# Ledger of designs, part 4: VH-VL binders against Protein ImuA (imuA)

Target 1, 244 residues: Protein ImuA (imuA), of Caulobacter vibrioides (b8h429)
Amino acid sequence: MEAGTRTPTPVLSFGEPSIDGCFPGGGLPLGGWHEVTGAGLEDETGAAPAAFVTQLIRGLTDRKGGAVVWVARRADLFAPGLLGLGFPAARLIQVRARDEAETLSLLEDALSTQGVAAAVAEAEAPDLTAGRRLQLACEKRGGFGVVLHRRPYGGRAGGKPRLVSGSASFSRWRIAPAPSGPPPDDIGLGPPRWRVELERCRGGRPGGWILQAQEAGHGPHPFRLVSQLADHDVAAAEAGRRFG

## First folded at step 7 (VH-VL; framework fv_guselkumab)

Design a31 (from f2 with light chain A31Y)
Fold by ESMFold2-Fast, scan of step 7:
Structure a31 (fold): chain C 244 residues (1-244), chain A 122 residues (1-122), chain B 111 residues (1-111)
Amino acid sequence: as target 1 above (244 residues)
Amino acid sequence: EVQLVQSGAEVKKPGESLKISCKGSGYSFTRYWIGWVRQMPGKGLEWMGIIYPGDSDTRYSPSFQGQVTISADKSISTAYLQWSSLKASDTAMYYCAREGYDFWEGYYFDSWGQGTLVTVSS
Amino acid sequence: QSVLTQPPSVSGAPGQRVTISCTGSSSNIGYDYDVHWYQQLPGTAPKLLIYGNSNRPSGVPDRFSGSKSGTSASLAITGLQSEDEADYYCQSYDSSLSGYVFGGGTKLTVL
């Protein structure tokens, strides 16, 4: 925003006060980047975090034109579940990277590209330099960035502790699968559900929820709140202080 | 040791062009942002803009957009601040500064040049 | 005009404690951007004194400390010395400006 304080930064709202209330702007900044990881070690190799990110970005694509770029080093990390969640395939640009440094560089390039609405990279935590550059790229074009922390299917990639993420991410999320809801009208499998924890957000507060995927015809938002996690409610109310 | 060395003082007339420099040493120049900060005589610090020398990505303060040009030459580890036509109101001390790093958000300056005094008068 | 508000001056006697406030808004300090502090001795360039709200660079005495709460930050100087006479600037980042913002500066006079 080069016109000073005249226009506020656009946000992606969940449409749920208990979630949107965690953010100073009432939602996730579209001109910013975010981190998503599995809640446990097994979740990082599963499809649940990628499925959550896909559903979140589907909500953005319903509101905003432009391409979605997905950067990954291997096809086995990239493909699972994207089309099954109704993601608009015509808007998806898949990019294969050779290594970690190329993955983050391609994410930055995508976010700096005219006509890109969102970009996701399956990568380790960026260092401070990379995180700073990602944030500036997002601010420049109003792009929505996601670094999705994934481990290779079937095991640990490096086994070394991850470096603390660069300081520029707006939010950090932990995702695990949750038991599916009842089938709509008893016709088929219930829609997917996630245990969603907001670990940290800039200027805001942590929270946790069980969220369910929502079809476009059944509401304006990609998720429906099933329940708020009691441990986050109790901790926030009793502590009277921010976690992070 | 990280060091930023700026070019010497300049005395100019209104309408003249000027380019001042800031040379970094003791660190990887292409891996850090370099900012420019103005201090008018007897006044406080004003951020003008910042550049990432690795790809010349440049951001300006709204107050300085179009007033100055920031550039860098990574082959000689030098950043520049340039005016096409100086005004008397450009009289000030100009500092370059390197953006710092820690486990928290950046957006702070950990190393500063000694300053370049620019005087614009006739 | 400065975006962050500081008192223009503060004074104390040797050995005393002084505090310098820095007040911002919801788009900078209140957005949870960190606050950093610089010391500018007469005739010199600014020097980083505190970064990330409360961290000291190597060589900065522990009598300098920083804190942050809500939309405000504070620099505390204990055991005040004549060498502390300087201008002090707070600095943060502003989301609406997408840039660095400074306080107007506080001139510290030691008795």
Scores: ipSAE 0.006, ipTM 0.448, lowest interface PAE 13.4, mean pLDDT 80

Design a32 (from f2 with light chain A31T)
Fold by ESMFold2-Fast, scan of step 7:
Structure a32 (fold): chain C 244 residues (1-244), chain A 122 residues (1-122), chain B 111 residues (1-111)
Amino acid sequence: as target 1 above (244 residues)
Amino acid sequence: EVQLVQSGAEVKKPGESLKISCKGSGYSFTRYWIGWVRQMPGKGLEWMGIIYPGDSDTRYSPSFQGQVTISADKSISTAYLQWSSLKASDTAMYYCAREGYDFWEGYYFDSWGQGTLVTVSS
Amino acid sequence: QSVLTQPPSVSGAPGQRVTISCTGSSSNIGTDYDVHWYQQLPGTAPKLLIYGNSNRPSGVPDRFSGSKSGTSASLAITGLQSEDEADYYCQSYDSSLSGYVFGGGTKLTVL
């Protein structure tokens, strides 16, 4: 045992006990980085993973001032989704990268920069060494990092199983779109919904939920719980089982 | 059922070439890395290298870079380990093994071939 | 040579407990790469015994357990049986080598 008073790592709370209870600190560490991937191929999941990440970061920006850096090879690919979910455009800094190595390097630089609250990179999973560098960058400035995995054809560029296992990320998420109900007595689409699976988190437990986007004026919590997924066994997760 | 079936034992002379095989079945061959591991007589396990058959991305242990060639033919779900010129010091049991995968834990070998014994003597 | 350090041999009597250590460095176990364990029965290929520090594949008895702390890991075997006589190898991943690393192996003798 290490005796000593370290300041608690600030966390992003979902405001939902079933979600926050999965994390040792009661939320996602703000001085850490996370992986988000689609549940299927890019053409099957569409913009759902990026939209989920955008909504999560919008919740963070409601609580914390500062810039949000989005690194991608195509910086304009997800910009409409960022703006469409009520994201504060004035805080967004889009950075275009040429290749995978530059994408991760720019993410690390952004997370090491004072005044950056969060940074997202559209990239494949970094190896553990790169992941540890990202974690150190997050710890230096208290930044919130996200690596958003794409699912290219044949799994070549980023679908290699080795690159997504044993990473130094705090958490690993798998996102799929979920049907939105129409508003009562209106024919329009309701707020977006996601099937959200927490596959892994350090010192915590897995879980799954159907989450709905919260409106900008609803305080710091970005999502509303619609339901817990029945295919996630909370008792098994609490027992520490990690195979099956 | 996941199976890795390796080619039979080989007896060779120094300077000869050799190519041994590892055929995977019961899973999607192009989605898993296949590694090669050497075990010299009475010695421990040594990782030689690994290949991703989907795109033939190959990584070697520093000790084996330039000593062997690893390849795969995804049309027949078979990985290969090849020597251009065998040495007596290549006498060993050679295992192929599939890398395990999930989003939880990784970098381990979850299924192993039965091994191919290679004996190199004059 | 081997990158991870294991004792070359351990022994115990039937029904006893033994522990096999695996010591690494900051470039592997110390960077939080998981430790995995393999059992090699005489004349057979290695078999996965523990993965991800402490997880058992289906069919592995709960007599086998793994743990990890700092730069080291341990395999514990309780209720020793004659069938447990085997070589045991730890394995991790090393960032400096960008590859898999094995311990030198531990010969377990039961009586």
Scores: ipSAE 0.007, ipTM 0.443, lowest interface PAE 12.8, mean pLDDT 79

Design a33 (from f2 with light chain D32N)
Fold by ESMFold2-Fast, scan of step 7:
Structure a33 (fold): chain C 244 residues (1-244), chain A 122 residues (1-122), chain B 111 residues (1-111)
Amino acid sequence: as target 1 above (244 residues)
Amino acid sequence: EVQLVQSGAEVKKPGESLKISCKGSGYSFTRYWIGWVRQMPGKGLEWMGIIYPGDSDTRYSPSFQGQVTISADKSISTAYLQWSSLKASDTAMYYCAREGYDFWEGYYFDSWGQGTLVTVSS
Amino acid sequence: QSVLTQPPSVSGAPGQRVTISCTGSSSNIGANYDVHWYQQLPGTAPKLLIYGNSNRPSGVPDRFSGSKSGTSASLAITGLQSEDEADYYCQSYDSSLSGYVFGGGTKLTVL
């Protein structure tokens, strides 16, 4: 496809050159799916990855409109960021699945549904065939898909180890909480902060940042940059090459 | 330029241990899977296993599970294939290859090492 | 025994067309995993020839083309040349084995 003969792929921009520059199109594709996991074992059972995903999708829904479908196997799974960050709860449709196969099937159905802007599933990594079906569903409706890798409540991983087919997403993110501290004039804690690492991006490059939640109504983007993680500078300079 | 350079040919006796290497250069070694492929004399290609050097996640073909160990040292951009006790049936050319995964195009090997010939005879 | 089935040999004269088949099953090619092809010249390492069913890496002549249908795939070589004499391998991914699978290889002889 020549650029002059096709419409550019819509992207979700972070509004930060150091982040947006990691992506071939200057942001996360809206007609695609992505993986989010905790940075360590404790993070995979914690709320920080889900809160990050919630904040990211709030930014999308502020811009695009539409419903958000959240598929999970357990009723005790919680996204604290939903309550604290002003996500429009009336747009959230929560669906309970019986097993992994149903979770991914429901995610695909949601992404293929008219009026759904984004869909999240708390699941293990899809195989390549399932990943391709998710991508086609995203492209058909322009939907934004997220597979959130979360360990069961109770702290132990019961799922399968990582599989080679688990790399089928457009991007993979590792999330941990970061200290927010109280602002000088406040008694309470400041807005949430995350240590955000872009582990992989198809056709792009890795990166890492400390990001803070942006309040609703304070600009078009859900996060503001606090700092860039220095340990990712060498990875960012790498040329992603297939042949040569 | 992406390049995989393998260690030299080996001549061993049954029961001996062996570790062969594959050094990657021209790309971020920790961001790509490295596979090992066996080719017995006059035979076809057999996938043995793969490793992701960034976290040492390793997957084996069912035929090679327990027969070999795959490892990597990311500090020197090198992957390894090793045997604790060689058999005459291990005589083969061994290739390392980088996974050239693309979401649209699937899982394949886009760059190959030159091969390490392992001969096991009494 | 290989998981993907190829003819052990094919032959043709210079300028002719040859086709090499690759037959899989419902757990690999039939599950919509792509087929990739490698060329192995005598005494050398394999080289990626076709990826993603039909795409050519830089430097591969357009005389080489790939296709896929159902549980099988094929490699076509048109305008056959003596330098094409090599072993050709198809490769896919198999969900039941959770791994890469190769065909048995096809020896192409240019008469």
Scores: ipSAE 0.007, ipTM 0.430, lowest interface PAE 12.7, mean pLDDT 79

Design a35 (from f2 with light chain D32K)
Fold by ESMFold2-Fast, scan of step 7:
Structure a35 (fold): chain C 244 residues (1-244), chain A 122 residues (1-122), chain B 111 residues (1-111)
Amino acid sequence: as target 1 above (244 residues)
Amino acid sequence: EVQLVQSGAEVKKPGESLKISCKGSGYSFTRYWIGWVRQMPGKGLEWMGIIYPGDSDTRYSPSFQGQVTISADKSISTAYLQWSSLKASDTAMYYCAREGYDFWEGYYFDSWGQGTLVTVSS
Amino acid sequence: QSVLTQPPSVSGAPGQRVTISCTGSSSNIGAKYDVHWYQQLPGTAPKLLIYGNSNRPSGVPDRFSGSKSGTSASLAITGLQSEDEADYYCQSYDSSLSGYVFGGGTKLTVL
């Protein structure tokens, strides 16, 4: 209760030991918020980060009831192709915000609302105060929060994309598109793939992978692992050097 | 056992540069923020800034932004605090501390280095 | 202004109860940020004494307790011992600094 007791944090498992092993709880915490950005300058106009977030939340909706709230200043965020990844459109509530401050306020409100399983906002990096409020909102309802950044074209003029939320976000991700898998029957498009980098994770370790979308009905997890990125394997190995 | 071991005491002249260190052991260095805290002689604790060694994300107190540089070398589990030009007013004990993260409790410093005394005098 | 307010000193006799206050504002404790307490024995580094308003780390006696109400917090020490003579600091988060703030510290003297 209130006397300084702790409760275990619910997690979203990827079903892949190399990914789940990066998190202290064996999966991505649900009662918390996360930051997702594009990996390069061109990713701000691409669908890859939004598609990755949508596929991740599809995995959550397979296990948890409730609405998914998507807050943005523009109403044209979802293409039919994104919903074609098996996202439950009937649970999606899109909310248009007038400005940046309203976007983060609506995200906080959504995460504090009973019956909301997850909420995403397309917003700039929240400061430490806003990040702390988002974390408290997630803790209250066990909600899953995402602040999704898209890097503006020509971001060199305005600086590099920076997810500067202090310490309040549990994890920070960089997403880029990767070449799609082969088509099943030599017609149509293969399943989408992403280059996924876990840049930081509170109490955990970084990692990187090529992930492919798992179609609805083809297993309990939203992604399958294609490969691990070598740079992150080396960094992770150094972290494990303590002696028992 | 978590340990933070800081470099030894320094005696410097105004205008000189200085870099002091804080070496972590007994835990995964890249998984935790490291903070720096100043304590002037006979005065209280002042938060200077923090760094996340895994990605070098660094945050400064407004009072210390531009006054010092915080950095880390994750290959040797060491964080640094640096001055380009010391002033007599920089005379203080400097502590490094590991930020604890309890998902439900908020942020606090759960392990502290022994401190580095920096004396700046003519 | 951006520092939490503590009394500069407090004193008590062995076996007595003392309370150390920590007063903040709407941008820190009043914004529902947690309060943590540190003990600094003479000539040593600070040590975490209370975290998350009222939790004790392993090894901290139950004579030490913390509480929070409104824009302030309190550290209570019961059954005072000579070994408790130290400086005590509260710490929270402040939105105007976008970072951590400490109280000015309280020197506890055991007669």
Scores: ipSAE 0.005, ipTM 0.430, lowest interface PAE 14.7, mean pLDDT 79

Design a36 (from f2 with light chain D34E)
Fold by ESMFold2-Fast, scan of step 7:
Structure a36 (fold): chain C 244 residues (1-244), chain A 122 residues (1-122), chain B 111 residues (1-111)
Amino acid sequence: as target 1 above (244 residues)
Amino acid sequence: EVQLVQSGAEVKKPGESLKISCKGSGYSFTRYWIGWVRQMPGKGLEWMGIIYPGDSDTRYSPSFQGQVTISADKSISTAYLQWSSLKASDTAMYYCAREGYDFWEGYYFDSWGQGTLVTVSS
Amino acid sequence: QSVLTQPPSVSGAPGQRVTISCTGSSSNIGADYEVHWYQQLPGTAPKLLIYGNSNRPSGVPDRFSGSKSGTSASLAITGLQSEDEADYYCQSYDSSLSGYVFGGGTKLTVL
């Protein structure tokens, strides 16, 4: 803590004890950067991680003003998903990058900019030096950073991106789509659902859940818990471990 | 206790160079942005620019870009404001101020130096 | 260049209520950036009076209050005292300038 000053680390609460309990501060830290990836290489999974990240950031923007910067090499964004999730499109600034180095440089610049609440870059694994620069940028302005690892359409299922260890992101997430909930008007699909796996986080513990999008105008949190995943028994056992 | 102490008053002639200082104490100097604010005699406050001492990242107001240089020496917890060639119109009180930041409450200046009066006359 | 607009002066008698307005634009206050207020007593440096639209730092009396609506903000002073004679400045952030913007200042005279 800074001598003579006490600025608490801002967190984004999910409003769910099984999720918030994974983090030292009772929520996902906002002055840091995180990695999100797809759980497989399927043509139907390409948009699911991006939609999850969009819904997560919507929760942040519901509580705090500021711009959201999205850096990508391609300009296509899942606009129907943004509209359906109630994301404040007027706050979204899309930036096109030419290559991986420019993508990370633009992400770093956005995160160190006053008035930017969050920034997302569609990129692969940053090296140790880049990861440290991103963390410093987040700390300067309390910005929330996301590096989104999107896999190519039609690739091999079960592949994993190679992530840099030590000084890597605060948290790492794997996202897959899950069957939608019942539709409110019996027309079309119900609210989107994700199979969400928190693989690791600094000072915390892993977990897994099925989460459903909270629509705009509903409760204060961006997600509703549908169920806790049983295949995270190891994580549950670790969380209950006593140090002798 | 957070404290910002600025260098003393200066009397200069047009064309001369000048560097004024702002020394921080009572907090981690490298973890907070330091801003510079000008107040011309009988006028209001004007933001000039800010610096993050941890890596010397600087941001300037468009009105002051190219007019002044902001720098910092983290080894002695001191920020600087510098002119290569002073003009009579630079006559003003200059304040340094620490940026207080709260994610929920925005960007504001929570601690101010006492000010450095700069008088430029022929 | 967006400028925050304040009345140049305001006056009141001891014990009265005065209000100082601060009007911005769509790139600053209208973009939901917070408004902060500073008090500058004669011959002294500015002091933070209100931050984040309505919060008081430790040591600031509760007779000082702030509010914000739309593109404007207000500083209210109740129970006016002679030691309140000062210049008051509002400050926000402007997205088009990527920087801090101040109001022109309001001189408060206590009659």
Scores: ipSAE 0.008, ipTM 0.563, lowest interface PAE 8.0, mean pLDDT 81

Design a37 (from f2 with light chain D34H)
Fold by ESMFold2-Fast, scan of step 7:
Structure a37 (fold): chain C 244 residues (1-244), chain A 122 residues (1-122), chain B 111 residues (1-111)
Amino acid sequence: as target 1 above (244 residues)
Amino acid sequence: EVQLVQSGAEVKKPGESLKISCKGSGYSFTRYWIGWVRQMPGKGLEWMGIIYPGDSDTRYSPSFQGQVTISADKSISTAYLQWSSLKASDTAMYYCAREGYDFWEGYYFDSWGQGTLVTVSS
Amino acid sequence: QSVLTQPPSVSGAPGQRVTISCTGSSSNIGADYHVHWYQQLPGTAPKLLIYGNSNRPSGVPDRFSGSKSGTSASLAITGLQSEDEADYYCQSYDSSLSGYVFGGGTKLTVL
């Protein structure tokens, strides 16, 4: 069983050993779903989590055709600036949901749809049953799913996130903006940067990095590593969560 | 080894019902889509539809929606293509084919059955 | 009619090179959906020849190669042999139809 068949599941490699080494398969699983949240208030983090997800999905579109479905309840999910990141507008299908339950149902439908390579929905954390349905949908099409939270887990802005166990997601990420890199022409602002924390990964380990958007022609991957965050900070936070 | 074995040739009259089969072996049947492709005598390939046997999610080509029914029985690793009332225009070779798993390389058929010839005449 | 356009026939002599084109639109090949090629020998089922624009399955000789540019793709066959006489089909995925689309097929004759 060689061409067109494989175990383990296909993965998205970041091309950086410190990131790829966090995953048991050497990269972020594509036939699965993931959670992404902002590291602070929406007015402080702005579009940084959505921009990070957009850049990650752009990396998928370099390899394979297919639509990208973005489900949101609010019209402001896609600001004009997000398309400026090189997101393939012709492949984007934007869907407006009426409420929280419809958002998750539309995400599941999108991930189960032939020709959809990735689907993103702004929603609160799915319960275990909904999470299992999303995982099955991703496995069925080899699709990449993202549940995007614009505020800390549990729905309260500005507070400590509520710890919730038993999520069926493969990974959970926390994203904040970081100061932009130097401009390539020494005029204006450089490429965007993010403080990226992998809080949890099924069968893997947490990590943290400062990542920069990779421009076309500068490498095959959507991000380049600026710096690695100290391991002891992430390990200490994880130890606190286990006992808290 | 992956193998798809289809049922034998059929000779039918207009108005009769028919159900042909495609049995998969050598792989996890519930984890791959199975498609059906029609080839009319001397003509090209036409995609009819596909099914995911794990949950029976079925998708049809617009040209075949309502003309045929695709189903699967995962307990015996078999997919089916069915007509409630055959027409002379249904005379064709019918192939089943397994969709490839390679997410990065797109949507293609990596293994094909030998075909089932269906002849519909008075 | 076929959504993807192929020439109905192509011919060449043994040892020569031939190319078979496959022309799509913005909803399929132009939307970056990959192009796959199938070989159908007389009296047999189709067999996967090229997948993902340019990849060969195990057992397919390197005389067969694929390429893609814009809304079109091409299958190239070098060093033609008599056993290459077959029908060749391109296939992609179409977002407007939400399904698989095939070319009309090209009959290769080796003279």
Scores: ipSAE 0.007, ipTM 0.527, lowest interface PAE 10.3, mean pLDDT 81

Design a38 (from f2 with light chain D34N)
Fold by ESMFold2-Fast, scan of step 7:
Structure a38 (fold): chain C 244 residues (1-244), chain A 122 residues (1-122), chain B 111 residues (1-111)
Amino acid sequence: as target 1 above (244 residues)
Amino acid sequence: EVQLVQSGAEVKKPGESLKISCKGSGYSFTRYWIGWVRQMPGKGLEWMGIIYPGDSDTRYSPSFQGQVTISADKSISTAYLQWSSLKASDTAMYYCAREGYDFWEGYYFDSWGQGTLVTVSS
Amino acid sequence: QSVLTQPPSVSGAPGQRVTISCTGSSSNIGADYNVHWYQQLPGTAPKLLIYGNSNRPSGVPDRFSGSKSGTSASLAITGLQSEDEADYYCQSYDSSLSGYVFGGGTKLTVL
């Protein structure tokens, strides 16, 4: 007789060894929170990071039931159900926050709520104390948390990035758009693609890829790998970029 | 300099109520979790619970949920541990401690109070 | 009942090396939560000795070091001195309890 359960930490797998191999558990832990941001100021104000997050969470909702809560301060940032391919809009609960502090508090509340599978907040980096609260909330319910760092669409002229007190999430991602894939019927735009960089993860290693959105029914995972980004250091730059 | 100062020793009878205190200084009290740790005579350390004084968010160990109440008064930078009805088995040294947090390094206590000895006997 | 397992006692002579083990499970150390160590001198409050498996706070001598592998961690003390006589506790975080867990403590005796 076993004295207790031997269950491994639940993870969200990408189904790609080059991505999943970056994580000690073979994927993003479901009982944890993660940061997603744009690669630059233009990417931070664009839809690409939100679309990537929406597609990632679609993978989770395809595997398990539960609500997805999206917290933001502005109505024009509420559209995750229209981004990506096949996200179940009926599971989406949109919540408007009054300010930055309320945004993070509502994210924590959502992650502490029974029946919530994932929660996203459009916010600045949490401080160490807020990060601690989010981690506790995720662990209690096995929830998947995302803090999405992006600016309102059509915002003011860009400024110098502010230095903010940050807590290290389990993982931090930088997302940029990439040219779309070819259309299946020679009409219109093809599936969206992203330049995806994993900057860091707890107990793991960084990586980078070009990923394409995968339609529902084409496999168990929401992304298809297009290519791995070249491991390119300064010494190799003058010799030309090598593609993997 | 970070300092946690606890209230003095208490001698009580079973069934009596008690509230002990932990006053923080030298840091922003409302921005750090304060934990409570029990040490029964001759025994090891047991985590009881933590509180975030900024909004009184409180988390308890399953063993202590419903047995004690943790609270804080941010206007005087003081956290509290309270019993409504003491038992002889509550006889112990009680420590408050400030949580240091670094997600990559984990959850640990970086500063400790001197302890409050609580003796419950008839 | 402690969640993390430590030997109840260890002993050594001045100048020698001792190690103290801390064994957990899949819900704590095995779940990639770091291990922290506290020193409790007789009649005093615990003091943080090692955090994040191997980091020393300011003021802790380099004679103290920590390591972690799998579901276990170890505290090593080299060049033992009489003032090292104390109780040592490991601590981690447990995902099934959503809380802090301590080892039962190890009493170090210096001959």
Scores: ipSAE 0.006, ipTM 0.439, lowest interface PAE 14.1, mean pLDDT 79

